# Designs tried in a protein design chat: miniprotein binders against tRNA-specific 2-thiouridylase MnmA (mnmA). Part 25

Target 1, 344 residues: tRNA-specific 2-thiouridylase MnmA (mnmA), of Desulfotalea psychrophila (q6aiz6)
Amino acid sequence: MIKNITGIAMSGGVDSTATAILQKQKGPVLGFFMKLNQPDYETQRDRVSQIAQKLDIKLEIIDLTEEFQEYVLKYFSASYFKGLTPNPCIICNKEIKFGLFQQAILRQGVERIATGHYAQIHKTAAGYQLHKGVDPHKDQSYFLSRLSQEQLAHSIFPLGGMHKGAIYDLVEAHGFHDFRGTESQDVCFLEQDNVVDFLEQTAEFSASSGNIVMNDGKILGKHKGLHRYTVGQRRGLGISYPVPLYVINLDVKNNNVIVGENEQLFHKTMAISDIHWISQPEREDLLHASVHIRSTHKGAQASVILKENNRASVIFDEPQRAITPGQFATIYKDTQVLGSGVIL
Key: E = the ipSAE of ESMFold2; O = the ipSAE of OpenDDE; V2 = 0.75 times the mean of E and O plus 0.25 times the DockQ between their complexes.

## First folded at step 16 (miniprotein)

Design z4 (from z1 with Y102F; at its last look DockQ between E and O 0.90; V2 from the best seeds 0.83)
Fold by OpenDDE base, look of step 16:
Structure z4 (fold): chain B 344 residues (1-344), chain A 108 residues (1-108)
Amino acid sequence: as target 1 above (344 residues)
Amino acid sequence: SPAEEIKERLDRLAEELRELAEKGDIERLLDALEELIRALDELAREADELGSPELAREIRFLAELLRWLVDYMRRLANQGDYDRVNRFLQFIAYLLRLIAEFKDRIRE
């Protein structure tokens, strides 16, 4: 192991650039760029190369295109075809970015990888804790909720204690002035394509038309495949009704999109499965915690009843809007990420 | 109405459960919970019939949770873990309030 070298996950964005700058100040670094199914791979590669050159960082490209397809894209497509709304970023972080990519870097003798994620790792006697970033608008801890202790042990999040404004100031102080106004896209492989177009291009695509229905069974129209709809969706329904209607459920069995009024989107209860614990609550079978039901959700207080086989029942103190099967529920104690499960 | 009858039954059962919890009679409490679960199942059916399937789903969720809790609490009691049993009794009191809330949302 080459002791004291930090690997930098470089993406060409402001956050990864800032990370590179900060880590280079602390010691020797190696840059790594991940090749995936980015539509603009060449442009990104060139940008990363320029940044690395400017920072005098040796850059290595790691190709994980096939692995990304296997672990992330298949999951993504299969989920939609089951009437679920996936979170590919969570899977990508677990399997690719902090998985195979991290492993590839570590095999080169690097001790840890640094990424531009807005989250914090606290080392304790009981293990590594994952915490929210201090910037509430940039916190990315939700997306890291499936990481193992080993993955956390080999990770550094230099930006977790910083606000976005300070990041811009930092990179500008080092001669990078072109980052302001650049928006990072949430899903890297969909930069130019929407979800629907991507899904319909897959070899496994076999969506069938069905009915858009109310709870009373009234047919309001036809849908062009369940994969085009998610809970809480209002746009693209192609129906006329006196009041706004939203997708409230997907009935896969009957191939129906169920629509209703906004009030019908609010629920206090949900079930989650496939719970992964970053920090398992000691001997607690009943938790009161903040639960986030999507990446943009601010969290809501809830009772979490832990069951067998990594399942839980969740009861929110207040009704939550558009609880979506397939999304991840992340369980927090204060700023600490305890774990996450898949919403059923 | 069938819904009102079920609501009244639920109110009686809720009161009985509170009393049993105070007395610490776990076995009778669990029996009463089983009756409550049956009443909830009926209430869910009524909610469906009244055109409130989302409410029905939440009621069924509570019924299923309570079924699980009954079994779990029996296991805990058999293990002599009365601290956990008591914790779940408090939680059941919370669930009873939630049931009351759901009942109030069922309109004929």
Scores: ipSAE 0.842, ipTM 0.941, lowest interface PAE 0.5, mean pLDDT 92
Fold by ESMFold2, look of step 16:
Structure z4 (fold): chain B 344 residues (1-344), chain A 108 residues (1-108)
Amino acid sequence: as target 1 above (344 residues)
Amino acid sequence: SPAEEIKERLDRLAEELRELAEKGDIERLLDALEELIRALDELAREADELGSPELAREIRFLAELLRWLVDYMRRLANQGDYDRVNRFLQFIAYLLRLIAEFKDRIRE
């Protein structure tokens, strides 16, 4: 029988290796590895190549270095100049991994691409739905909340219905005993400190020193650029004060880092913009849903008032700590991801 | 005092809104909401002057949301979409309770 070829996103970790094993059992596969500006590219390439060779999978490298540098890093610079804290992983998934990378793979005649994400894609008569992964400790649906219907249609998430322990058992049964007890990671060089250091070295990026102040205007110290601080941060402020202080706001207009006590981080209200829907609400202009304000957030029940121009007003049932402009709020109904928007 | 005067005005407006909702007088209810919005703008200024700009920002958020809701509900009523009007009346009752919580957080 003639079967469709499935592309495998391979990164050298246990999850991508398990994905490759599972998909090869179902039919013909081709492996693909993405070259970005990884500082450890050659080591990672060699690891992926060894895994592909052991599994008898042909591997191709897709070089997106130039696209990554211009496209994704411009996003970070623009965000920081506006006093926003960007979300690298959400943007990388939307624009790079499921964007440019997926499109390059499809152009080679591959029909669908499997990745090692812990999330579920459900096909319905109304379209594709994104759902949480079954393993609540590994669920990655938050980071996939910007994906389009077309991106989902070309994607397979074989690990979404599995628990992490079963993944280790699977790869060990196929001769990979090196993963258990160690961390496995895809591309990690988009961490805040790495991006900040890179931006400061480019000719396009300039940041001004300014003051660290309290709401009453009292100056407690100086900062080395707003881009080095995030709402909720306590460490790295370099100030002296009798009680603990936290970054509560980044004031672009005055170039100030505003600090205050922990209680000042709690808010019930949040505005979001640039909403992307994976699944449209049923013509509702007011919905009650679980909203996650960052990847580690446990989710909170909220009233979501849908406004024109892909905006919403969000009122949480209980106050939420460190609502951070520039991050993404992801809207869930039970296990289903409805969509996400940018926190204002 | 300005803060006590504003709080008393908010309490009177909340009771007026409850009565107008019971009567089903949507046009007058929306007019009373506009007066409530003006009181919220004053309350936000008071929060700023007392050194609580984060609370002032949340109060202004509610004022702007109510301003949007008044306009939206007038359009719904003119279209005869009373199911949606009633849903937002229940939501406004929730917002009035939140306003009461915010006004109680303003000291002096």
Scores: ipSAE 0.775, ipTM 0.923, lowest interface PAE 0.8, mean pLDDT 87
ESMFold2 (binder alone), look of step 16: mean pLDDT 81; pTM 0.807

Design z5 (from z1 with P53W R57N Y102F; at its last look DockQ between E and O 0.88; V2 from the best seeds 0.83)
Fold by OpenDDE base, look of step 16:
Structure z5 (fold): chain B 344 residues (1-344), chain A 108 residues (1-108)
Amino acid sequence: as target 1 above (344 residues)
Amino acid sequence: SPAEEIKERLDRLAEELRELAEKGDIERLLDALEELIRALDELAREADELGSWELANEIRFLAELLRWLVDYMRRLANQGDYDRVNRFLQFIAYLLRLIAEFKDRIRE
């Protein structure tokens, strides 16, 4: 084991650059860039190489293109075909970034990998805890909610205690002035705007037209495949109605898109499955916690009833809008990520 | 109306459950919960008939949760874990308030 070397996950963004700077100040580092099916791979590679050169960091490229396809893209496609809305970033973090990528780095004798994620790891006697980043607008702990104790043990999040403004100041102080105003796509390797196009290019793609219906069964129009619609969606319905209508549910069995008014999107109840615990609550079968139902959700207080087989029932104190099957529900105690499950 | 009759039954059952909870009669409470669950199932059907699909689904969710809770609480009681039983009794009181809320949203 090359003792005292920290691996840096370098993506060419401001956050990874800041991470590289901060870790280099602490000790020897080795840079790593992950090659995936990025449409602009060469441009990204060149950018990362330039940054690494400027920082005098040795850069290694790890190709995980096939693994990404197997673990993330197949999941992504399969989910939509089942009428579910996936979160590929959560899967990518678990299986690729902190999975195969981290393992590849560790096999080289590196002890830990540092990433530019806005989250915090607290080491306790009971294990590693994952906490929110201190910047509420940049917190990425939701996307890390499926990490294992082992993955956390080998991870460093230098930015978790910092605000975005301080990150810009840091990189600028080190001669990087071109990061301001650039939207860092640092969270997701998949552009959401191209979901439909991506799906239609898959070999498994089979879209069947069906009905757009109200809850009373009234047919308002035709849809072009369920994969084109998500709960809470208003755009692209192609229907005319006196009031705004939203996708309320996807009826896969009948191949229907169910639409309704905004008020019909609000629910207090939710079921989750396939719960992964980062920190298992001590003997608690009933907990009151903050539950986030998507990455952009601010969290809502809820009662969580833990059931058998990593399942739970969730009852929100207040109705929540557009609870979406396939998304992840992340359970928090204060700033601590307890775990996450798949919304049913 | 069928809905109103069910609502009245739910109100009576809710009151009975509160009384039983106060007395600590777990077996009778569980029996009363089973009756409440049946009433909720009927209420959900009525909500569906009235076109309140989303509400019906939430009511069904509560009914299923309560079924699970009845079984779980019975196991806990059989194990002598009355602390957990009591915790869930408090939670059931919360659920009763929620049921009342849902009940009030059902309009003919």
Scores: ipSAE 0.817, ipTM 0.930, lowest interface PAE 0.6, mean pLDDT 92
Fold by ESMFold2, look of step 16:
Structure z5 (fold): chain B 344 residues (1-344), chain A 108 residues (1-108)
Amino acid sequence: as target 1 above (344 residues)
Amino acid sequence: SPAEEIKERLDRLAEELRELAEKGDIERLLDALEELIRALDELAREADELGSWELANEIRFLAELLRWLVDYMRRLANQGDYDRVNRFLQFIAYLLRLIAEFKDRIRE
C-alpha cells in the first residue's frame, strides 16, 4: 500500500501546476492525467508531460474516453428528453473526476488525490465539510456540491485558501513564466454546446424542430430542437420582435420554445429533487439559507422546506431570474456547502 | 368579476386564519387552511384565463405547498410535536403575506 504518496490531478493549467508544486514540497507525489474527449488531447497531454518532467513527477494517463462518452449520452439525452437543462460540470465532478478517475487512482494504492479546485475541505468530528474557496472570484464549491463523504475523504484542495494572484506568483517562482496573461478555463473542456453537438452526431439521439411561441400561442419562428435552448437565453433565437425576448420555458408536451419579456423570468418559488447532503441538517424541516441556482448566481436568501424522498420546496426572499429546470440548486450556510438538488 | 370575488374570499380566510392561530385552535386552523387552498386553486385558474400565466404557476406552487403543510402539521399534532407545529404556524403567516402579494398582482 503506498499510503504516503499523494496523487496529483494534472491538467496542464496554472492551478494544477501550482497544486503539484505545493504537494511535492510536502512529500512524494504521482501525477495523473485524465483522457476524455478533449478537443486538444494530444496538445494537452504533451503540455502536462512537459510540466511533470520539469517538476520530476512521474505521470500516468488514465483513459476514460469510453466511460465519459457513455455518461454523456445517458445523462444529457435523458435530461433533454424531459426538457431539462443539465449541468455538465457538477455531474462530471461527481461521476468522472472524483468518481471513475479517483477510483482508478485509489486502485493503484494512492490514498489521497490533490486537485486544483478553489474550495476547502474541513474535517470535523462529524465528518468532512465542503467550504467556499477564499478567493470569491475563483470559488468552485458550487461545482463540488454532489461529492460524497468518501470522495471528500480522499481529496485534497491545496488552492482553497489562496487567491489567484498568489498562484501565478507561486508558479513563476518555480520556473513557469508562461501562464500569466494566457487564457485558462475555469470550467472544464465539457461545454454545453460541445455536448449538444456530440449528441446530435450520434444515431441514438434524435430531436425534432418545432415552434418558438409567445405565451398566447403566437408563432414567431422555428427552433432547432428543445435541447439547443436554455431558460434565460436571448441570443440565437432567430426571431424579430419590437422588444427583447427570452426563453422562459421549454414545453416538451407541445415541442414549443416559449419566449417572453425579461420580467417573465423572475420567480420566487421553485421545487428541487434528488437532494444530496454533504452535511445534512439534522432534525430541521425548515431552513433559512443562501441558495445558488447556477454557478454565476450570487446566491439568495430562501426558505427551504424539506420534504420526503429528498425533495424540497424553495421560496426566495426576492424574485430570482431564470430559474432553470435541470440545473442544480446548491444550499449554503455561510461558507459551508450543505448540499444540492436538481431544479424541477 | 370571478377573480375579484376569489380575492375577497382569500382576504376573509386570511383574517380567519390569523384569529384561529391566536386562539391556538390547530384543528380548526388546519380546516380553514384547506378552504384557503381551494380558493387558491380557483384563483390560479382565473389567473390563467386572464393571461397571468407566471402568477398562476406561483399560486399553484403555494397551494401545493400548503396542502403538504396541512397534512404534515396534522401528523405532527397527532404525535404531540407542538414545537414543530408552532414553527410551521409562523411560516404559514409568512405564506399568507406572500399569497396577498401574488393575489394583488393579478390583473384583468
Scores: ipSAE 0.807, ipTM 0.931, lowest interface PAE 0.7, mean pLDDT 88
ESMFold2 (binder alone), look of step 16: mean pLDDT 80; pTM 0.799

Design z6 (from z1 with L10I A93V A100V; at its last look DockQ between E and O 0.90; V2 from the best seeds 0.83)
Fold by ESMFold2, look of step 16:
Structure z6 (fold): chain B 344 residues (1-344), chain A 108 residues (1-108)
Amino acid sequence: as target 1 above (344 residues)
Amino acid sequence: SPAEEIKERIDRLAEELRELAEKGDIERLLDALEELIRALDELAREADELGSPELAREIRFLAELLRWLVDYMRRLANQGDYDRVNRFLQFIVYLLRLIVEYKDRIRE
């Protein structure tokens, strides 16, 4: 008999707890929790430890604090320098959770790692495919669009075929009654608001003041750093104007936040670079696909012109609101994630 | 008046290009596209001067895309890959419709 141990990524939320329950029913497991820059690390660590103990799962802690700070801070700083709005969750998944964390777990002799992601991995003759989770309100495939074939080969997503309600029922049947109606601990702490706070708390970060302007150059106010603003943003501008104004563009050259009316946020055209393919289209340089420009975007049909050097031009069938440089455009064929690129 | 002259030139070029695409006259089509690209560059500058910088950006994007497509399709034709050239001819006809829509949105 050959012993097969499955690693469980445990984070203290309902999804990771359900994942641990499901995988323990199938064989021996070992739990893993990663230490990063979590604002409330000790509370989360204690919660994860209690869950692991209740489930009789041995828990190991992998400290990636230094690596996280180096990779994530470099990514945020480089993005800010270029006037880009970063997507920290995509980078954390690619470089940290399925990168350094996964590799550390595999080096301990574990064959595969299960996580509580709402996405599906399909093994085919041509390789591994990433597909949307079946629960459309919880699907996380957008955030996994940078994963490599090797990363997918070592991953298990037991929740991908399930709906969130069934997950609550499962954990409650196993003695966990505290998850309904509480804050989820499975949400990445690097969300937009947390990213701004994180940058401002580091000793290395510095931001310069500048103007909030209309396209014609009319100055409406001052900003406290381009990193505080996102294309499409309305709130937090601190300006007075007769009609609602939105951030249209971040102008690094002049250190300006450019504002305008909602109608100015709509475009059909988009360029993307640094494309990563999970499933590369064969013999195609012009394809028609569903493209998502952010995690909350419903997806839109577009013509995608594949260019050299992992670039593409994207023409949407209908105008899209708030196409944001630095975010990721994820290309789907039906439920399948083909890949993603950085919006320029 | 400069903007109206450019718009009329683009309308004439779009009609010519549709005819060339239907006939499959690739060399003349590519030459006409280069003229269209120059007209789009001029139109984008006029859009900026008329206070339509968002339209100018979209028009510049399409001009740059057409510039890339001309070079790419010429390379494909030189390689004898006319099936792929024909696919992009159909896509160019689609782009012409979008170009005309953007041209019509520029108001003096």
Scores: ipSAE 0.781, ipTM 0.926, lowest interface PAE 0.8, mean pLDDT 88
Fold by OpenDDE base, look of step 16:
Structure z6 (fold): chain B 344 residues (1-344), chain A 108 residues (1-108)
Amino acid sequence: as target 1 above (344 residues)
Amino acid sequence: SPAEEIKERIDRLAEELRELAEKGDIERLLDALEELIRALDELAREADELGSPELAREIRFLAELLRWLVDYMRRLANQGDYDRVNRFLQFIVYLLRLIVEYKDRIRE
């Protein structure tokens, strides 16, 4: 076991660079770059290599292309084909980044990996707690809501206590001046803008045209496959109506896209399943918590009724817009991530 | 109208349930909840017929939740866990407000 070495997950972004800098100040480090067959792999590799060289960090490349396809891309495609909207980043973090990638690093004798995630890990007598990053605009704790205690035990988030501005200042102080104005894709390896194109290239792709309908059964047009639509979507409907219409539901059974007005997107109730607890609430079957229904959601207060088989009923204090099946609901107590489930 | 009759029944049941919750009469409360669940199922059907399927969905959700709660509370009571029973009683009072809200939003 190489004692006292920290593995650095290096992506070539500002956050991973800052992480590398901060950890190098604390002790010996080894850099790791993950190959996932990303379209710009060569460019990313070169960038990471340059950064590692500047920082005098030894860099190792770990190829997880096949594993990424198996655990993330199949999930992604299968979800859309079921009329669900997936969150591949959550799955990638659990299965790949803090899964197979972390394990590969640990097998080399490294004790922990450091990543540029804006989240905090608190070690307690009861175990590891995951908390929000202190920067509310950069908090990435939502994406880490499926991590196990073991994964947390082997992780370091040096940026969790910092604001984004301080990160830029840090990297610039170390000679990296080209990060400002660049959008960091550090969160997701999949470009959301290419969802349709990606799906249509899959071997399993079979688009079936169907109707776009109102709740009263009025047909307004035709859709080009349910996989092209998500709850709350307004663009790409190809329909004309006197008021703005949104996708309010996907009827997989009848192959219909149901559309309605904005008001019809608001609900107080949802069910979640496949709950993973980072920190299981002590014997509580009824929780009042902040629930985030997507990565960009600010959280809303809700009653959470814990049921059998890792299921829960959720009742929001206030109506929430575009609750989307397949997305993850993350349950918070203050800054602490308790766990997450799949929205039904 | 059928909808109005159901609404009136729900109002009566809601009031009864509030009173029972305050008194801590669990057995009578559970019986009254079962009646409320039936009324909610009927109300959800009416909401669908009246062109309010979103409301119907939420009402059905509440009905299903209440069914689960009835069973769970009975188990808790049988175990002598009245602290948890009481917590859920308070929660039911909260749910009653929501039920009334949805009821009032259903328009003919």
Scores: ipSAE 0.833, ipTM 0.937, lowest interface PAE 0.6, mean pLDDT 92
ESMFold2 (binder alone), look of step 16: mean pLDDT 84; pTM 0.848

Design z7 (from z1 with A3L P53W I99L K103A; at its last look DockQ between E and O 0.88; V2 from the best seeds 0.00; counts 0 for: pTM E .790 < .8)
Fold by ESMFold2, look of step 16:
Structure z7 (fold): chain B 344 residues (1-344), chain A 108 residues (1-108)
Amino acid sequence: as target 1 above (344 residues)
Amino acid sequence: SPLEEIKERLDRLAEELRELAEKGDIERLLDALEELIRALDELAREADELGSWELAREIRFLAELLRWLVDYMRRLANQGDYDRVNRFLQFIAYLLRLLAEYADRIRE
């Protein structure tokens, strides 16, 4: 009786290749590659197939193109309609990679799925915990902050305890010498510009032009849709002014992009909604934690007041720049991800 | 000056909240907080008029949070959970000091 088949999420990059090598050493494996709207799908498919062949791993392709388009369109369009800036990588992880893709793999009879993420899963008596990867420059725990207990239970992150240099050494020792110096295969293809282009190409998305204004109502220019702008943005405004100006707010009611000076981007307060807990705080309605407001944010200490309906008020100890509605605030206790909510 | 009056009220309440109080004292403090919260709308308008839009946003946020906290603390007190009431009183004192700092910045 063999009940230890591990699925390997293979994408053609160094991290997924290292994952496949490590897991094949531990037992029987089956490789899986998902088809989405990748712009270079055929090239990526051929590369993944070659890697799987070299490693003697049977590869299956899971086509999720239609489901991906439906999820992306609904999520991003709804977010932009409300003047929110969505986070494509978080939704892809939650709904696609660890959602539909994981479910399809489990239906093939595999026990768990390994991916090349730099994060750690700790099983405790109280459930599964998500922790930062040990390589602080590669840690991906922020993007995994929406995963459920069930999704974590079926997941393996073999790279979470490793540094990127060791990963290159590992794959080179197994005959893969072409990864060093090329990093494009490990990057999420849902970049901000790609999302904007995707939305505008769909017949179901609609946006209206409007004004770029100062807080006092002075009109400085026109915009071609609120979805093209992010709080904190300086480039691409197409306006002239004696000092640098930044997007400080997206006013959906008046269809205005509000701009101002850098100092206007600093705030101590934010509200979050739709909170998801990986590790729910027991009987705490006021906690002090490290909160990250975006993936590149180093985190800041804050008081988090838990309210009804999965909402919270967050008061940072120090002002934070460019708190962006629609992005996710991820709540950490040291290395542990407690959960995340949508910034309002 | 409304700013100076609000600042003095914030400082007084912040100091009162540093003391543990009997149940009757807690209800009096919550009533005083509700009265102060109504004045915070004026503080936010002053910030807007002086071009301190970021402070106005922060003040409005804190005013709404304080309204929620007063209601929540009344529920906790009714449930007898005075440990949490006292912890939130300390947090509210922190918020009042933050608002006092904002009032000073608006005056500048």
Scores: ipSAE 0.782, ipTM 0.897, lowest interface PAE 0.6, mean pLDDT 86
Fold by OpenDDE base, look of step 16:
Structure z7 (fold): chain B 344 residues (1-344), chain A 108 residues (1-108)
Amino acid sequence: as target 1 above (344 residues)
Amino acid sequence: SPLEEIKERLDRLAEELRELAEKGDIERLLDALEELIRALDELAREADELGSWELAREIRFLAELLRWLVDYMRRLANQGDYDRVNRFLQFIAYLLRLLAEYADRIRE
């Protein structure tokens, strides 16, 4: 093991650049860029190379294109075709970024990898805890909610204690002035974030037209496949109604999009499955916690009843809007990520 | 009305559950809870018939949770873990309040 070398996950963005700068100040580093199915791979590679050169960091490219396709893209497409809304970033972090990519880096004798994620790792006697980043607008702990203790043990998040403004100041102080106004894509493998176009280009795509219906069975129109619709969606329905209608459910069995008024999107109850615990709660049967139902959700207080086979029932104190099957529910105690499950 | 009759039955059952909880009679309490769950199933059906589909969904969810809790609490009681049983009884009291709120929101 080459002791004291930190691997830097470099993506060409401001956050990874800041991470590289901060970590280089602490000791020797090696840069790593992950090749996936990025539409703009060449542009990103060139940018990362330039950044690495400016920082005098040796850069290695790790190609995980096939693995990304197998673990993330198939999951993504298959989920939509089942009427589920996936979170590919959570899967990618678990299987690719902190999975195969981390493992490849560690095999080179690197002890830990540093990434530009806005989250914090606290080492305790009981193990590693994952906590929210201090910047509430940039917190990415939700996306890391499936990491193992081993993955956390080999990770560093230098930005977890910083605000985004300070990150810009840092990189500018080191001669990087072109990051302001640059936005990262939400989904790295989507061109212009067009989920529909991506799905329709997949080999598994099959268009299945069906009805758009109200809860009472009234047919309002036709849909062009369930994969085009998500709970809470208003746009692209192609229906006329006196009040705004939203997708409230996807009936896969009958191939129906069920629509309703905004009030019908609010529920207090949900079930989750396939729970992964970063930190097991002391009380394994009933807890009161903050539950996030999607990456942009601020969290809501809820009772969580832990059941057998990594399942739970969740009852929110207040109704939550657009609870979406396939999304991840992340369970928090204060700033600590306890774990996450898939919303049913 | 059928709805009102179900609501009245639920109120009676909820009160019975409170009394049984205070007395510490777990077996009778679980039996009463099973009866309440049956009444909730009827309430959910009535809600569906009245077009209160979202309320029906919530009620059904809670009914199913209560079914699970009955079985779980029975196992706990058999194990002598009355501390956990009591915690879940308190939680059930919370659920019953929530159910009452849902029932009140169902309109004819």
Scores: ipSAE 0.834, ipTM 0.938, lowest interface PAE 0.6, mean pLDDT 92
ESMFold2 (binder alone), look of step 16: mean pLDDT 74; pTM 0.680

